# Ledger of designs, part 7: VH-VL binders against Myotubularin-related protein 5 (SBF1)

Target 1, 134 residues: Myotubularin-related protein 5 (SBF1), of Homo sapiens (Human) (o95248r204to337)
Amino acid sequence: SLPVSRCSVALLFRQLGITNVLSLFCAALTEHKVLFLSRSYQRLADACRGLLALLFPLRYSFTYVPILPAQLLEVLSTPTPFIIGVNAAFQAETQELLDVIVADLDGGTVTIPECVHIPPLPEPLQSQTHSVLS

## First folded at step 21 (VH-VL)

Design u2 (from t3 with heavy chain W100F)
Fold by ESMFold2, last read:
Structure u2 (fold): chain C 134 residues (1-134), chain A 122 residues (1-122), chain B 107 residues (1-107)
Amino acid sequence: as target 1 above (134 residues)
Amino acid sequence: EVQLVESGGGLVQPGGSLRLSCAASGFTFSSYYMHWVRQAPGKGLEWLGVIYTGGNTDYGNEFTSRFTISRDNAKNSLYLQMNSLRAEDTAVYYCAREPFSQWGRPDAFDIWGQGTMVTVSS
Amino acid sequence: EIVLTQSPATLSLSPGERATLSCRASQSIRSYIHWYQQKPGQAPRLLIKYASQSFSGIPARFSGSGSGTDFTLTISSLEPEDFAVYYCHQSYSLPYTFGGGTKVEIK
């Protein structure tokens, strides 16, 4: 019986590929804004959980909303870091966000705005060993 | 000329399996989300599922255990694997294209194939 | 799952008349409704997307309106080629669904 976090990490790599996932990992570590988009609420929840599991044992201390309801979309304009999932049906309301990294779980892409700088990536050894052992 | 052509339909016994194909031409197949939709004789349209460009799929609630959608971008082909077929699966099966949109805003189906008939009976 | 209820099931009209077709959603779908025409033995043809946006090459007599739960397809003056079945389709929430159809037939 494997932990749900390990399954979510594997799924995240399958959905986005290693380069994209490592970019999201570094973005979260350097306190950037990460938005996941998908038509599937399950994929949104799994992706957010997978990214959080990659950060373990670090406790994520900023806004974490795996499924943001349509009534609260103005949260995406907050000045503070976040990890948030939004259904693709509300994609038009997510346009023109200037400093938000967008991970499209259905298209398999990550878009990093030009105003966002993410430092070079070290090898993710801690994530791999923690996932296997926990 | 943009077109979709389904094939692989035919007569099959209950409990059997069948694989449908959809050949795409005239557009960059790998850039589009693709759908399967069916229509029982004299009945309405029923959405079966979608395959995205990232490789994930979503299905109508009744179909997740018996039907599998796949694609081969090198062959410009979409597939529907149907298992454990029942009489109520008798229908015309269409493949359909969804227009491209950055970040996948859900859209209508702008191109449809002609359909292929599947008949499930003893 | 979101149920789309189309009414009437059958609409019997003469050429030149205005046709008004209804599609009602079981919950708000904003404007994520699309309309298709289907003639016997043919695949569906996209007419209107996002409630009111005419698809390329569709005659001006076809128009759509509504938002939320109540949607209408209007054919301002029926032509002989317009006698067909019309379906609404929602793309707001998985699983995607179609309405049961409205058959527009000659009186």
Scores: ipSAE 0.803, ipTM 0.900, lowest interface PAE 0.7, mean pLDDT 90
Fold by OpenDDE, look of step 21:
Structure u2 (fold): chain C 134 residues (1-134), chain A 122 residues (1-122), chain B 107 residues (1-107)
Amino acid sequence: as target 1 above (134 residues)
Amino acid sequence: EVQLVESGGGLVQPGGSLRLSCAASGFTFSSYYMHWVRQAPGKGLEWLGVIYTGGNTDYGNEFTSRFTISRDNAKNSLYLQMNSLRAEDTAVYYCAREPFSQWGRPDAFDIWGQGTMVTVSS
Amino acid sequence: EIVLTQSPATLSLSPGERATLSCRASQSIRSYIHWYQQKPGQAPRLLIKYASQSFSGIPARFSGSGSGTDFTLTISSLEPEDFAVYYCHQSYSLPYTFGGGTKVEIK
């Protein structure tokens, strides 16, 4: 992995915590929709890069937009998986999304809708990963 | 009653440092974004920065290198560490509360402290 | 950064008159504009949020309108306690910014 990727991954863990990051990791792997929200464009870019780096060496083949322009908010209604970053000022346009995992980078929280089921990492991989990253 | 009370202001020499405090009461402090805003004598309001509930911060471009915002939720306290102070930093400094909206939608500052005066002079 | 320009700088009026204050943004900020009142020696007080939503406890004579780049704060009939400085504030994008303020003074 590249140094830039390491920094992005580390930052993501600091911002969201191990549990949330692993949830997002599993969500991306199982083709769920992941939306990052933040008031900072830099924070959005870094978070998306971090999550993508965690998927290495797998190539993410679905929609990837670290900073979604306001003009393209309709993309969020796509039925296909995605990793997208959106400025928090546009969060109103995201409220209608019922099957999207939302990561609030500013508040440090991840919201998983009830209809979305993310498979956990199998044991002992889950425990080992948590131990190594702690 | 919801209240914010700033303290720590005073006279400091150029190049000096000062740490301001903001004590919150009457609400769940940890659930709110907190801001610092200052006002030079006879001038308008200037936003300095914000600290989110997750501990992340954002600053005005001119303050990132000299100012640091932090919080202690256990003490219901907000802090502003100011280093390398300049004469132009002379102002009343306010802490202000931003109500939390779902997923951090930006909101107005609904509660303000009374402010604390900082004077930077040789 | 987004620049907010308030006009006029000073507004001289008599009690009972209508006050119209303008705030113009350098770019579209949708409805992410807020209005504050500040009296001498006091902290700012929130009046209107998101361009047109009255804050709790604010008299009905205060109202806000506008979207995009042009916003207006209106005081339908000035009361003696309304003579103060009024600031607009944008929370659309970082860094957050304030207008230069409009001083409403007694004629």
Scores: ipSAE 0.879, ipTM 0.942, lowest interface PAE 0.5, mean pLDDT 94
Fold by OpenDDE, last read:
Structure u2 (fold): chain C 134 residues (1-134), chain A 122 residues (1-122), chain B 107 residues (1-107)
Amino acid sequence: as target 1 above (134 residues)
Amino acid sequence: EVQLVESGGGLVQPGGSLRLSCAASGFTFSSYYMHWVRQAPGKGLEWLGVIYTGGNTDYGNEFTSRFTISRDNAKNSLYLQMNSLRAEDTAVYYCAREPFSQWGRPDAFDIWGQGTMVTVSS
Amino acid sequence: EIVLTQSPATLSLSPGERATLSCRASQSIRSYIHWYQQKPGQAPRLLIKYASQSFSGIPARFSGSGSGTDFTLTISSLEPEDFAVYYCHQSYSLPYTFGGGTKVEIK
């Protein structure tokens, strides 16, 4: 079973749903690029915190920026994995990012590019997680 | 025809509560972010808050504790619950649509209702 | 919050004249500024979005320009129906805010 926090992790599940959160979790574990978009900086911070909490006790060793300043948008072009939060006002700068998983926290959706393949959780962990968190 | 129609306005005493409604027609309501904006008599426009397609909300700083925005997509309806009303809350209240954009790029308000008047007075 | 300052508060002009309305932001908002027209007893109407993009159905005499902190709405030649209050609006950062408005009135 996943070490679930009743705070930040629960909030993330409520915002994006079990399926999407597990996709992001697997994406982070398999060294994919995860981008959170929101008009709310608080929502960005909470979401990034939630995803990190979900990864516990694993230490995330790649780029982690809950709120990316506008001056550092070029960081999104990095070839290395990352978990980054960006204000939705800068979503235009993310259009050319073809290999980045985008989580729209405001709309509650996750977009996985066709070229990105996230492995599912192995069974029976996948089914058990859905059962416990549902 | 794309249309928004506000209702529920009226006279209320200070400290009272009121729930405004906005009926949407002519478009896929569930796909759009919706906003509430008010205008006191003879004054300018004031943004109250937004509700996103996922149900999340954001408010102006002074409204977070008293106002609640909600939506019922099945009824194509937007709501504004106002509590602890004050005299300064007297205004015409507009619902407004924000055009759809991928991943919620902030946009203007392209469709407005005609507004409903709320008067807070003893 | 981002403060939008519109100037002048009132602009008195005659039909056929050029109107220039200013909106200044307290900080850079890139191009996330929008302009609305409001006539007495009516809801606001969107004119220009993203500083310079004309909204559908808006006459060509309306145009917008600017970026960063300084923005301008221009009416090249005022028509009688253009006398109204004009508001700028920023959607760059929450909470969203409006300018105080510029009233374009007949001289």
Scores: ipSAE 0.888, ipTM 0.947, lowest interface PAE 0.5, mean pLDDT 94
Fold by OpenDDE, last read:
Structure u2 (fold): chain C 134 residues (1-134), chain A 122 residues (1-122), chain B 107 residues (1-107)
Amino acid sequence: as target 1 above (134 residues)
Amino acid sequence: EVQLVESGGGLVQPGGSLRLSCAASGFTFSSYYMHWVRQAPGKGLEWLGVIYTGGNTDYGNEFTSRFTISRDNAKNSLYLQMNSLRAEDTAVYYCAREPFSQWGRPDAFDIWGQGTMVTVSS
Amino acid sequence: EIVLTQSPATLSLSPGERATLSCRASQSIRSYIHWYQQKPGQAPRLLIKYASQSFSGIPARFSGSGSGTDFTLTISSLEPEDFAVYYCHQSYSLPYTFGGGTKVEIK
């Protein structure tokens, strides 16, 4: 793996914590919609890159847009899985999304809607990963 | 009563360093984004940077290398570390609170401290 | 960065008169504009949020309007305590920026 990927992954863990990052990893792996929010475009880009790096060597074949232009906010209503970054200034447009996992990079939180069920990592992989990274 | 109180201002020589503090009271400090804003004598307001609840920070382009914002939630305190100070850094420095919003929707600054004066002079 | 231009720089009026202050953004900021009042020796005080939302405790004579790039703060009838400097502020994009201010002074 490239040094850049290691830095991106480490940054993601620092920003969101182990539990949240693993949730996002599982979410992406199981074809859920993942939305990153931040006031920083750099933070959005880095977070998306970090999540993508975690999926290696799997190829993410769904919609991947680290920085979504304001003109394309309607894309968030797509029925297909995605990893998308959106500036927090457009947070209002994301409130109506009921089936999208939202990661607030600035606040360091992940919100999983009630209708979204992310399967946990299989044991003992989950416990081992948590133990090693903690 | 919700309030912010800045301290640490004073006279410093060019090239020196200074750390400002902002003490918060009357609200759950850890739940709020906090900002630093300064105002040179007789001039307007200038945004310096923000620290989010997750500990991340963003700065004005001209301050990234010299200024560092940090927070201690246990002490309800916000800090501004200023290094390599210049004469043009002379100003009143304000800490300001941004109201909480879901997923960090940008908001106004609803609470301000009284400010602390920093004078950079030889 | 987004530049906010306030006009006029100085507004000389008498008590009871209507004050109209303008703030123009160099690019669209939707409604992410806020207005502050500052009196000498005091910290800024928030008046209006998101272009038109009055902040708590602010007199009804203060109102805001606009969207996109052009915004207005209106004081319907100036009170003696309203003579101060007014700043607009955008929170649409980092880095956040303020206008140069409009000084409302007694004629």
Scores: ipSAE 0.890, ipTM 0.947, lowest interface PAE 0.5, mean pLDDT 95
Fold by ESMFold2, look of step 21:
Structure u2 (fold): chain C 134 residues (1-134), chain A 122 residues (1-122), chain B 107 residues (1-107)
Amino acid sequence: as target 1 above (134 residues)
Amino acid sequence: EVQLVESGGGLVQPGGSLRLSCAASGFTFSSYYMHWVRQAPGKGLEWLGVIYTGGNTDYGNEFTSRFTISRDNAKNSLYLQMNSLRAEDTAVYYCAREPFSQWGRPDAFDIWGQGTMVTVSS
Amino acid sequence: EIVLTQSPATLSLSPGERATLSCRASQSIRSYIHWYQQKPGQAPRLLIKYASQSFSGIPARFSGSGSGTDFTLTISSLEPEDFAVYYCHQSYSLPYTFGGGTKVEIK
C-alpha cells in the first residue's frame, strides 16, 4: 500500500539525506549493486522497501533480498544487479567487494566504489527535487 | 585525554523522571556510537541502548518505552531521559564509547565514564 | 536475546596462579565477545575484544580464546591487581548483553 510505502520512503530520506537517496535511486535505475548495512533488521527492511517504492511504477526485476542470511553472503559476489540488506555484524565480508554501493543506515552514509559510475539526475530535476524535499 | 563524565544522578521517587548527561572530551564525539550501561548495587552490567552517529537508537528489552537516548554533537553531550522510574532502576549509570569503524562493525566499549548513581525510593 | 553464562561465579586463587574464566553464549555469536575487568568503585576496563584481540596497553598475561558459543579469558599468572570481577559482553546481535561476571578473589 502507498501509505506504508510513504513511511518507508520518508524514513529512507531521514536516515541518509536527500543527496544519498537520490544517488541510490539513480543506482537502482541504472542497474547497479546496492547493499544496505544496519544493526537493525527493521531498518534494513524499511530501507529496502523505501528504495523499491521510489522505483514505482517501474518493476524491479533483479535480486531483491531485504535481509540476507549470514550463510548466503556469497550472493554479494554475483555479477548481476541487486538490492540487498545485510546486518552490520557481517560487514567484514562486504569490505572487499569492488562494485557494490554501500549504504550505511546507522552511520547515514553512502559509499560509491571508484570503479562505479552513476549518472546524476539532470541538473534541473536535481535542483527541483532538492527544493521540494528540503 | 579522552574522557566521559556522567552527571544528573540523585534521589527520585517511584514514577518520577530523571535526565542523565554524559560530557565527552578529547575526541571527535560526533563520529562515535555511544552507549548507556547500568549496574544495580552488587549486581552485574546491563546494556540499556545505543545512539548512532545518524541519531537512530536501539534499546535493550523493556527500556524502549521508558528510556530515551539522545545526543547533542555541538555540546559533545550524550543524554538518557528516564521516565516512570521504579525501584529496580536504582543503579550506577555509565556512558560508554564504541570505537569508530567504517560501516559500523559492532565493537567493544573502549572508554567508560565513572558513572552517576540513581536511587529510586520513597 | 542472547544469554551469556559466566562460570565459575567466584574463583579463589593465589597470586602467581593461572586463572581460567568461562563465558558461554546461548547461540553462536561468532567471535563478537569482549572481556572487561572491574575493580570496586571503578568503571569497567576493556581487556580483550573479538574473543582474542588484546586491547591497547593490556598486559600480556591476559589472553582470550574461543569462537561460536564457548569463550575463555586466561590470566597466565595472577598479579595482586588482577583480583577483580570480569565480565563478558556480546556485540553480535541486538540487544547487546553481558554475562553475570566472575569474581576472582584471593584464596
Scores: ipSAE 0.774, ipTM 0.886, lowest interface PAE 0.9, mean pLDDT 90

Design u2 (from t3 with heavy chain W100F)
Fold by ESMFold2, fold request of step 22:
Structure u2 (fold): chain C 134 residues (1-134), chain A 122 residues (1-122), chain B 107 residues (1-107)
Amino acid sequence: as target 1 above (134 residues)
Amino acid sequence: EVQLVESGGGLVQPGGSLRLSCAASGFTFSSYYMHWVRQAPGKGLEWLGVIYTGGNTDYGNEFTSRFTISRDNAKNSLYLQMNSLRAEDTAVYYCAREPFSQWGRPDAFDIWGQGTMVTVSS
Amino acid sequence: EIVLTQSPATLSLSPGERATLSCRASQSIRSYIHWYQQKPGQAPRLLIKYASQSFSGIPARFSGSGSGTDFTLTISSLEPEDFAVYYCHQSYSLPYTFGGGTKVEIK
């Protein structure tokens, strides 16, 4: 049972919309780098928890840092996949990350860099997921 | 001409409610984060909260339970719903615009309305 | 919550004098400090953002400096229209806060 996890998943969909959340889900499954940005530390923690819960029962084995301190921003340049949250006050330090998918929780957008390819879910599952989660 | 115009102020009894409006013109309202700020007579400025383009809000610590910020992008309008009003809420209420930035780098308030006066008195 | 302390509370000066206004943060806010001018009966007007960046259309006599916790607004030569209240504002951490203001008045 994951009642708290279901609330975090619902919040993630509210913040970003179905299409964006499915993109992040596919990105995490295909071992990409996911960066959440928000002015609210609570929103960062909730979004990271929500994405992790969406992967259940899969255990995420890469770097997972829901709130990355400003002094550790160099972690964003590592070559391995991650799910990381950073406060929007430090977004200038994130502007030149060429292979990082950015989820702006305040603006409600997901930006996928040109050099990143994220395969979609198979069409029957994609349509079913949109219907169930909308 | 970029403009913000607040309305809906007036006299209200303690414990009452009031909804303030802020009409925006001369810019793409839906693309901007919007703020409410108040100023009690003879006092300084107090930040009340923000509404983002993604629909989320953040509030000053004291205002989370009594005040609600909303927006209607079709009407180019920002709202402040105030409930359980107290005498201490007597102030001029301003709406303010934050400049656009990719991924929301926190910025100053570049456009302000002229304010609307709320008086809470029995 | 980050407290911004402005000093002095009142600065009495003559036209042509240099005004130096201080804003101190209770913790580091890097350069996320902004300055506004407010004349009686008017809304605030943005002067300086990010500690030292002059906003468009602001006279060159207004300048800002500082980083971390200590910030200064300088008016190099006061004009009659500069007698007003000045506020600092931090956008580093929620909730956002303003300083208590410095009133610049005619001596």
Scores: ipSAE 0.797, ipTM 0.898, lowest interface PAE 0.7, mean pLDDT 90
Fold by ESMFold2, last read:
Structure u2 (fold): chain C 134 residues (1-134), chain A 122 residues (1-122), chain B 107 residues (1-107)
Amino acid sequence: as target 1 above (134 residues)
Amino acid sequence: EVQLVESGGGLVQPGGSLRLSCAASGFTFSSYYMHWVRQAPGKGLEWLGVIYTGGNTDYGNEFTSRFTISRDNAKNSLYLQMNSLRAEDTAVYYCAREPFSQWGRPDAFDIWGQGTMVTVSS
Amino acid sequence: EIVLTQSPATLSLSPGERATLSCRASQSIRSYIHWYQQKPGQAPRLLIKYASQSFSGIPARFSGSGSGTDFTLTISSLEPEDFAVYYCHQSYSLPYTFGGGTKVEIK
């Protein structure tokens, strides 16, 4: 049977589509800031887990906070790379983040700021999608 | 003019099923989050759930097992499938639109239909 | 689940009087509270969103205030057409909830 991490990967592709997920994968590999937004805490946790699973066997060493509480939103302004989930109720506090890639899990979109450029797709992501074709 | 029109209500027996429809017009339906809300006779409003533009849904706690929200953007239509109906499900059912915002800031419901009555009795 | 408690259940006032309707949340919801008016046999109508933002086309006599857990809807001078039930609604946390309503009766 599929490992739990592959189920989270499948959910991520279903929620955002192939193009968007590949953009997030490249962003994470090239040390960019990735913010997930959703009204559902479960969707936030699943999406963050799914992105980490796509990075296997890479051990993600930067800030990883699947559900960031409102009291700690200042973390989004630090210069370090991250993978962070925030509830959509706090999205107003994210409007000023000019270098953060935003994945809207409810709307099904990924917004890449104009000042951010993502290098081309690494081969490992395509290898991890072999189970989807089965 | 922006309009929502519910249909499909009526009398149904306990344990039965019913599918409600909400026809949208006057706006780009596929761009909006859509909600179902009900009101039992003489009672207040009760939120049932939402369907997002990305295809996911969220439900009120007691509705996740019996009710399913879906949409058909080609037909500008929102649906509520209700199964295993109980007498307590007797209510007027409204569909409601949430205004568009980038990244889905949770908002109020700016457009409501006039509702369709569902009566569950033997 | 966030419970919204509206008080009073019924408010009886004369035309021209100021009405103050309360909505209290069981936990902080910041400003994610919205107010609706419902007249008998009609769908709800949005009045105020995000605690204090008047919806377009709503008469100036309707205003909202509050943050955190305590919110009010104020009708500065009651008109006869303001006889209705008023509901608060939180969109802060799933599942979304409504208050039990305040019925405003013109005395």
Scores: ipSAE 0.786, ipTM 0.890, lowest interface PAE 0.7, mean pLDDT 90

